# Designs tried in a protein design chat: VHH binders against a8e7c5r167to518. Part 6

Target 1, 352 residues: a8e7c5r167to518
Amino acid sequence: YKIFMDSDSFYYSLTYDLTNTVQRQGELGKSDQPLWKRVDDRFFWNKHMIKDLVDLQAPQVDFWVIPIIQGFVQVEELVVNYNESSDEERSSPETPLQEPTCVDDIHPRFTVALISRRSRHRAGMRYKRRGVDTDGHVANYVETEQLIHVHSHTLSFVQTRGSVPVFWSQAGYRYNPRPRIEKGERETMPYFASHFEKEVETYKKLVIINLVDQNGREKIIGDAYLKQVLLYNNPNLTYVSFDFHEHCRGMKFENVQTLTDAIYDIITDMRWAWVDQAGVICQQEGIFRVNCMDCLDRTNVVQAAIARVIMEQQLKKLGVMPPEQPLPLKCYRIYQVMWANNGDTISRQYAG

## First folded at step 24 (VHH)

Design n4
Fold by ESMFold2, fold request of step 26:
Structure n4 (fold): chain B 352 residues (1-352), chain A 124 residues (1-124)
Amino acid sequence: as target 1 above (352 residues)
Amino acid sequence: QVQLVESGGGLVQPGGSLRLSCAASGFTFSGTSSYALGWFRQAPGQGLEAVAYISSSGSTIYYADSVKGRFTISRDNSKNTLYLQMNSLRAEDTAVYYCATVRTYPSGYIFRYWGQGTLVTVSS
């Protein structure tokens, strides 16, 4: 992967289409077409600029036009080693330059990457931009792909986040303003349906994970979401409620375990995309759609927890991890930092 | 494909009775091992309330305190149908009633399949 960060928020690659997941790349097949002709339109941020060039009808320029996403990219190389201790427990002895092969031979290595792609629709301030619009687009829509590379294997797991697709606002000058419903239930139904019809077309099956508090000032939004989900009544949707604030404090991913335990069978049945030298081995069977009120901190914590369950299953299936142990602590700490950086970047982009 | 259809709702005077039915197609109730079957309701301006649910084996039955002694949940696996017998109806029982397959856990719940709902109105 040759990925260039042109600014804090924008990313491109000269040779790889960052707008598409590994799975979508495989579904598109091979082509001699320029990268920009095969993009996922939702994440193609320089579309308007390319339209101007196409209108000039300069076909020789097609291969110079590179798709740009707004989002986040981070790549880390990790090693599976269960005997690492902190430097404080072991003085830093001088070690010979010999025995570099022992690390390579006895400690498996893998690459993990996160790619988040923000929809080009409805970017704005989190307090002023909530819910769905009349085109069926939602605020703060981000597709996050977690990739694992081991030898010739490429593994991919994707999740989405996005605002509750009703018409609502949470705007004001106070520190924590109350949310308000802007349109009635019946009036909202066709726009809710429009949003999820597009989602089902893209991902086939969705597992909604609603993190909105079931009590207090958030209740009005959570109730509206559930009612619209029930009225839409699509058998390709599964609805999961989790009261995040009653069970989680800070960045303690272990406290999210009540949720991941309760849906462990659903996570396992979702699977992931797996490609190797021979081609596509399997595909992800749907997607988790996760939300809280603004789809930032709570959403990021839950997505990281779900993706960790998948990553451990992937690494164990490849023989990179022993089947009865969790990730080494060093790997897990780097994983947590990657997801924290993802959340911070998404938060900055949402605020403007 | 998979579908749940509620029926039996309508207008009833206080003290009256109704029997709700929920017919399943595309799957069998006896074939679902990880989900209970339940009735849920939503009154105007209020959130969703669990009314009753029955485990896959039939060995565990839950009733909300507001309906205990008046409502009875049952299932007929041969007809692939879930029932709610509602007796001694009160005005506060007015709501849209949904049939659903459900799993509960300490801080949440999971709906896998549900129906379109059937309206029950209890009024003079």
Scores: ipSAE 0.743, ipTM 0.886, lowest interface PAE 0.6, mean pLDDT 81
Fold by OpenDDE, look of step 24:
Structure n4 (fold): chain B 352 residues (1-352), chain A 124 residues (1-124)
Amino acid sequence: as target 1 above (352 residues)
Amino acid sequence: QVQLVESGGGLVQPGGSLRLSCAASGFTFSGTSSYALGWFRQAPGQGLEAVAYISSSGSTIYYADSVKGRFTISRDNSKNTLYLQMNSLRAEDTAVYYCATVRTYPSGYIFRYWGQGTLVTVSS
């Protein structure tokens, strides 16, 4: 499929649905309906722009309306080589996705794609948009899909980020303003439930990873989040706390391994989407919903760490990587750059 | 379906005693090898506090400093029930008490299952 970039923020494809995951596409099946009628509404950024066109009810509209996502797309072709660390040229996001050239015992190759889809709901600047609304939408909701393609095999792993789904705000333009709760627990309950009912409906099971500080100014938001989780009491929810600032101070991002190790069994049980020419091999059985206060840097680091664990598992299952080896350094570096770019792009979008 | 159901809460005078029970269904205590079973409480306007928990093997028991010597956690595997004996109750023990499966690690914790909670009110 071909992916086009209009800017750093907007992406579209004439041949691929950027609004739906591999798994959702499989569930939808083959359809003769135009692309814009099959999209995930959450990520159809230009829906409001096409309203007038759609209202014309002209058949020609089906050919001209192309769904656009706001978010991030990057595609890279990687070679598994443990002997040589050669710098490969970064692929342009405007370059059409190509199938990997070959998988052999000497130098297996695979394509990795990172796609982030920003929700069109509650779009706005971070200091103006926090928490949940009366429709159950949260600020800075982003679905991120990591794709691996080898020959006829396509593997996908999906994560989400989103603001803590309570009514809260941070007043002022100061660096790290004090957050406050805007509504009481009882008043918040139905809206919290509304949010997670939709999430559970979409993703079956949710593992919440709350990166909010367990002490200090952020604690009030973390406490409110946990309280709502307890009150909601859905067996399809798991709640994970990780004090990112406490453990990763000084840019010690390697300490995120403490989290990934702690939830390794959960990661393994969640699985991933895997499809080939014969059909669906396996499905992702749940999703990690990661948050911090603004769902930016800390969240991106943790999502990248989880996705790396999954990638290594996937590549080993495919026979692209040997069982006892980590990702080659060259691949890891490219991987890190991709996720960093993802994080930066999402940050700019949320900042306005 | 996994369920935890707390009972035994109520109104008690300072110095009094209560015994909380947590009946588990849908899983066995011995089968949750990676999760501890414990009691947590949340007082009005406060965060969740760990009160006591017991490892899956039963070999390790934790008590919060505030309840040491007063509270005793126990479990009956045959009944698949967790207990919290609370003696010498104080006003500050007033809270909703939750039974939960929990995994602790150096940087945080994992809650997998929990109950609806039972209210304990200590008042004269």
Scores: ipSAE 0.900, ipTM 0.961, lowest interface PAE 0.4, mean pLDDT 91
Fold by OpenDDE, fold request of step 26:
Structure n4 (fold): chain B 352 residues (1-352), chain A 124 residues (1-124)
Amino acid sequence: as target 1 above (352 residues)
Amino acid sequence: QVQLVESGGGLVQPGGSLRLSCAASGFTFSGTSSYALGWFRQAPGQGLEAVAYISSSGSTIYYADSVKGRFTISRDNSKNTLYLQMNSLRAEDTAVYYCATVRTYPSGYIFRYWGQGTLVTVSS
């Protein structure tokens, strides 16, 4: 699939629908409809730009309109090789440049793709757009899909991020301003419900991972979120709290494993989308909705950690990885870079 | 469909007693091996706090320091009902009380199911 980058933020494909997940594409089936009519409206960034063209009702419009997403796309081909000495050992000047050992065709290979789709709704800068609106849209809503391709098999795992779906703001650019609740609990309830009704309709079940600090200035937002979750009382919701700041202070991101271990059964039960030439093998049964205050760095780290667990499960299921080994170091490094790039790109888009 | 329904809340004078009940349907307490059953409360303008919870096996019981010696959590598996006996109630115990299935881990907690809550008001 040739994916074109118009800029660091905009992606399109002539042959692939970047607005829909593998699972949604399967559900839509084969259609004679033009691509722009089959898109997920949430992620059709240039929808407003094509309005005039669509209004022309010219048949040619179907060929001219290419859906564009705002977000991030990276594709890497990886080789599963456990014998590759860490590049650090190769950088010792004294080790003769071992000729790039032709990665012998003997090692399993797979393609990994990371696609993030930013919602066109409530697009705006970090300090200007927070929380939910009257339409149930939240600030910085991003759907992230991790894809694995091996031979004829395509596997997908989807996560979302989005602002805490209450009415809140954080005023001021200079100082980490104290967040404020803008509307009362009762007033917020229908909009909170509207947001999650749409989410449940789309993803069936949601596991909320709230990374908002349980203490300090952020606590008020976390408390408001949990209260709304309790009031909404939908059995398709699970609420997970993780004190990221307390446990990952000093960039100890390895401590996120405490979270992934705690929710390991939930991760496993959620499954993933899996399709081959014969059709759908399995479906993702729910989604992780991860948030912090701005849904940027902390959120990205947690999403990457969850996605890694899934990737390892997928690769083991495919027989690409042995059951008792982690991801090879080289693969892991590339994986980390991909997610870091994803995080940086989304941050730039939201910070404006 | 899984449902938890709290009852027994109301107005009580300081020093009084109440017994809360939580009736579960759609699942059995014995089938939730990875989740504890517990009571949580939220006072006006405050965050949610754990009051008491009992492990799935019943071997471990937790009480918040503020309620130790006054509150007793119990369950009846035959009735699929969780109870909270509250004695020597104080004004500070005023809150909406929620029954929930909860998993605790070192860095947080997981709520799987919960009820609508029942209001307890302790006022003279």
Scores: ipSAE 0.913, ipTM 0.966, lowest interface PAE 0.3, mean pLDDT 92

Design n6
Fold by ESMFold2, last read:
Structure n6 (fold): chain B 352 residues (1-352), chain A 124 residues (1-124)
Amino acid sequence: as target 1 above (352 residues)
Amino acid sequence: QVQLVESGGGLVQPGGSLRLSCAASGFTFSYKSSYALGWFRQAPGQGLEAVAYISSSGSTIYYEDSVKGRFTISRDNSKNTLYLQMNSLRAEDTAVYYCATVRTYPSGYIFRYWGQGTLVTVSS
């Protein structure tokens, strides 16, 4: 599939609906309808610009209308080779051959892609950069899909991020402004519910991962979120708390393994979407919804860590990667760069 | 569908006793579960506070310091019910009490199922 970027982090494809996950496309079934009639409306950024073309009601015009997303796309091909990490071990009197050998062709290869789709609801200066609005939409809502492609298999794992769905603000004029709750608990309940009713309708089950600090100035936001989750009392929700800063001292992010170990069974039970030539083999059973205060750096680190656990399970299931071994170091470093680029792009779009 | 229902709350005088029950339906309390059962409370205007929790086997029990010696948590897996016996009640025990399935780890916790709460008011 061919994907084009216009350098303002807007992406389109002439043949592939970038607004939908692999799983949603499988649920829609095969269709010869124009791409714009099949889109996920949350991510259809050029909807209002093409109003006049849609009003023509001419079939030929339908195929000129190409859905555009705002977000991020990156695709990499990786090679599973455990011997690339040790170039100092070649203390041999014989000189290696200069030509690449056929041995490199037998190492398994896979394609990794990241697609992030920013919701068009809460664009620009119309909405606050924090919390929920009266339509039930949250700030900085992004769906991120990680794709693995090996031969005829396409595997997909999807996560969402989004602001804590209460009414709150954190004014930016101070060096380190304190967050403030803007509406009362009871007044917030119906808007919190309207947000999560749509989330449950779309994803069926959600695992909330709240990275907001449990102590200090962030505590008021974390407490408000938990209270609304308890009041909503939906059995399709699971609530996970992780105190990011207590365990990532000095902004060290390598210690997120504490979280992924604690929820490893939940990650494993989530599974992923898997399609091949025979059709849909399995589906992802719910979604992780991850947040911190702004849903940027901490959120991106945690999402990358969860997606890595899933990717290793996917590659081991396909026989691309040996059981009980981690990814080769070069693969992991490229993976980290992909997720860092994702985070940087989302951060740039959030800041304006 | 899965549900936890708390009962046994009400108005009681200081020094009195109450017994809270939490009945589960749609799933079964298991000795092998990775989730403990717990009671949590929230006083007006305050955050959620752990009161007590009991491991799936019943062999590990935690009490918050302010209730230790006064409250007793227990579970009856054959009746699919969790209990909290609350003795020597004080005004500061006034709160909405929630039953939940919980897993704790050093950096956080996980709530899977919880109830709607039952109000306990301790007042003369």
Scores: ipSAE 0.756, ipTM 0.898, lowest interface PAE 0.6, mean pLDDT 82
Fold by OpenDDE, fold request of step 26:
Structure n6 (fold): chain B 352 residues (1-352), chain A 124 residues (1-124)
Amino acid sequence: as target 1 above (352 residues)
Amino acid sequence: QVQLVESGGGLVQPGGSLRLSCAASGFTFSYKSSYALGWFRQAPGQGLEAVAYISSSGSTIYYEDSVKGRFTISRDNSKNTLYLQMNSLRAEDTAVYYCATVRTYPSGYIFRYWGQGTLVTVSS
């Protein structure tokens, strides 16, 4: 498939549905319908633009309308090499792309893709859009899918980010303004429930990772979130608190391992989507919903850390990586760049 | 389906006593669990705070400093029920009390299951 970019924020494909995950595509099955009729509506950014075309009821519309996502897409081919001198063997652009190989090969290869798709609902800039609305949509909702492709195997792991689903605001960007709760607990309950009912319907189980500070100015939002979770009391929800600022101060992002270790069993139990030529091998049984205050840098770091754990498990399962070793350093560096680019792009889209 | 149901809350005078119960269904209290069983409370306008919890093995018990010597957490595995005996109750103990399965780690906590809560009001 070919993916096209319009600037750094808009992506489309003539042959691939960028609005649906591998798992959702599998559930939809093979269809002769045009791409725009198979989309996840949440991520169909140009839906409003095609309305007039659709109203024409012209047969050609099916060929003219291409779904566009707002978000981020990056694809990299990686080589598994644990030898320190691995920098030199990146095949010159002139070397034909070797297909991904297994561990028994001298240099196993795999393709990794990162796709983030922003919800078209409650689109707006940071400090203008926070929290939930009356339709159950939250600010800065982004679904991020990490894809691994080896031979005929495609593996996917999906996460989401989104604003704390209560009515709250934070005015001003020149200083770190104090967040405010805009509505009471009882008034918020039905809208909170609406949000998570849709999420549970879509993803089955949710593990909330709340990175909001447990102390200080952010505490009021964290407390409100937890209270709503308790009130909603859905057995398909798990609530995880992690004090990111306390433990990752000074850009000590390695300390996120404390979180990933604490939830390792949860990560393992969640699994991932896996398809091959024969069909579906396994499914992702839930989703991590990660948030901080603005769902930007902290959220991106935590999502990357969780996704790395999954990627290593996937590659080991595929026999691309040996069981007792971490991701090769070169692979890890590229991986980090991909997620950093993802974070930066999402930040620009939301923060302006 | 897993359910936790709290009971035993009510109105009590300062210095009085209450016993809270948490009945679990859909799962069994087991020493093999990675989750502790505990009581948490939320006072009006305040955040959630840990009151007491007991490890899955029962070997470790935690009490908040404000309730030490007054509250006692216990469990009956045969009844799949968690208890909180509250003595010498104070006005500041007024809160909604929640029973929950919790995993604590250095940087935070994990709530897996919890109940609807039971209101304890301490007032003269």
Scores: ipSAE 0.891, ipTM 0.955, lowest interface PAE 0.4, mean pLDDT 92
Fold by OpenDDE, fold request of step 26:
Structure n6 (fold): chain B 352 residues (1-352), chain A 124 residues (1-124)
Amino acid sequence: as target 1 above (352 residues)
Amino acid sequence: QVQLVESGGGLVQPGGSLRLSCAASGFTFSYKSSYALGWFRQAPGQGLEAVAYISSSGSTIYYEDSVKGRFTISRDNSKNTLYLQMNSLRAEDTAVYYCATVRTYPSGYIFRYWGQGTLVTVSS
């Protein structure tokens, strides 16, 4: 797939639909329709720009309109090698230059891609756009897809992030202002429901991972979220609370393992999308919807952690990794960089 | 479809008693479940708090400190029903009470299923 980058934020492809997941593409099937007519409308960022062109009803429009996403794309080729000493240990001058053994022929290889696509709805800066609107759209909604490609196999795992879907705001640029609820519980209910009805329609099941602090200034938003979840009472929703700030203080991101361990069965049951030359092998049965206050750093860390668990399961299932081993250190490092880049890019986009 | 339905709420005077029931349908109480059965409450303007929960095996029971000695959680597997006997009710017990399937872990909790809630009002 040839993916073009116009800037750090905008991506397009002439041959690949960046607006749809592997699973959605499979559901859509083969079509003779132009790419822009098959897109997920949520992520068709330049839709408003092409409106005038489409209105011309010129046949050439089908050829010239290319869907653009706002978000992040990175692709890496990884080699599974457990014998590679950490580059840090190689910096000791005394380690003889092991001849570059042509690693190419003996070790399994796989391609990993990370695609984040930002919703075109309620696009704006984090301090100006929070919560849900009257159309059921939430601020900073991003769908992130992790792809693994091995030979003829393509595997996909999709997650979402989005602002807490209540009416709330946080005013001020220079200080940590207290969040405020803007509308009452009853007034919020239909819009909350509208948001999640659309989500359930799209993804079937949702596991909410709420990272909002259970104490302090953020608590009011967390409480409001949980209340709406309870009121909505949809059996396709699961609610997970994780106090990220309390457990991951001091950049102890390893403590996120407490969360992934607690939801391991849920992760396993969710599965992933898997396609080969013969067709669909399995489907992802739901998504994780992860949020904190701004759905940036904390959210990115948790999404990366969940996605890592899935990646390891996928690679083991493919026979690329042995059953009882973690991801090789070099692979893990590259993986961390990819997700960090994803997080940074999304943060810049939301900050304006 | 899985459904939890709370009942038994109402108006009661301080010092009075109520018994809440939670009838489950679409699933059965199982000792093999990774989820506990519990009662939660939300007072007006307050967050959700755990009142009591019982592990799937029944071996572990939790009570909030404020309700210890006054409230009793129990279950009848034959009826697929969870109960909360509330005695010596106080004004501060006024809340919407929810039954839920819950998994607790050191850093948080997981709600899988819950009911619509039943209102308990303790007032003179």
Scores: ipSAE 0.914, ipTM 0.967, lowest interface PAE 0.3, mean pLDDT 92

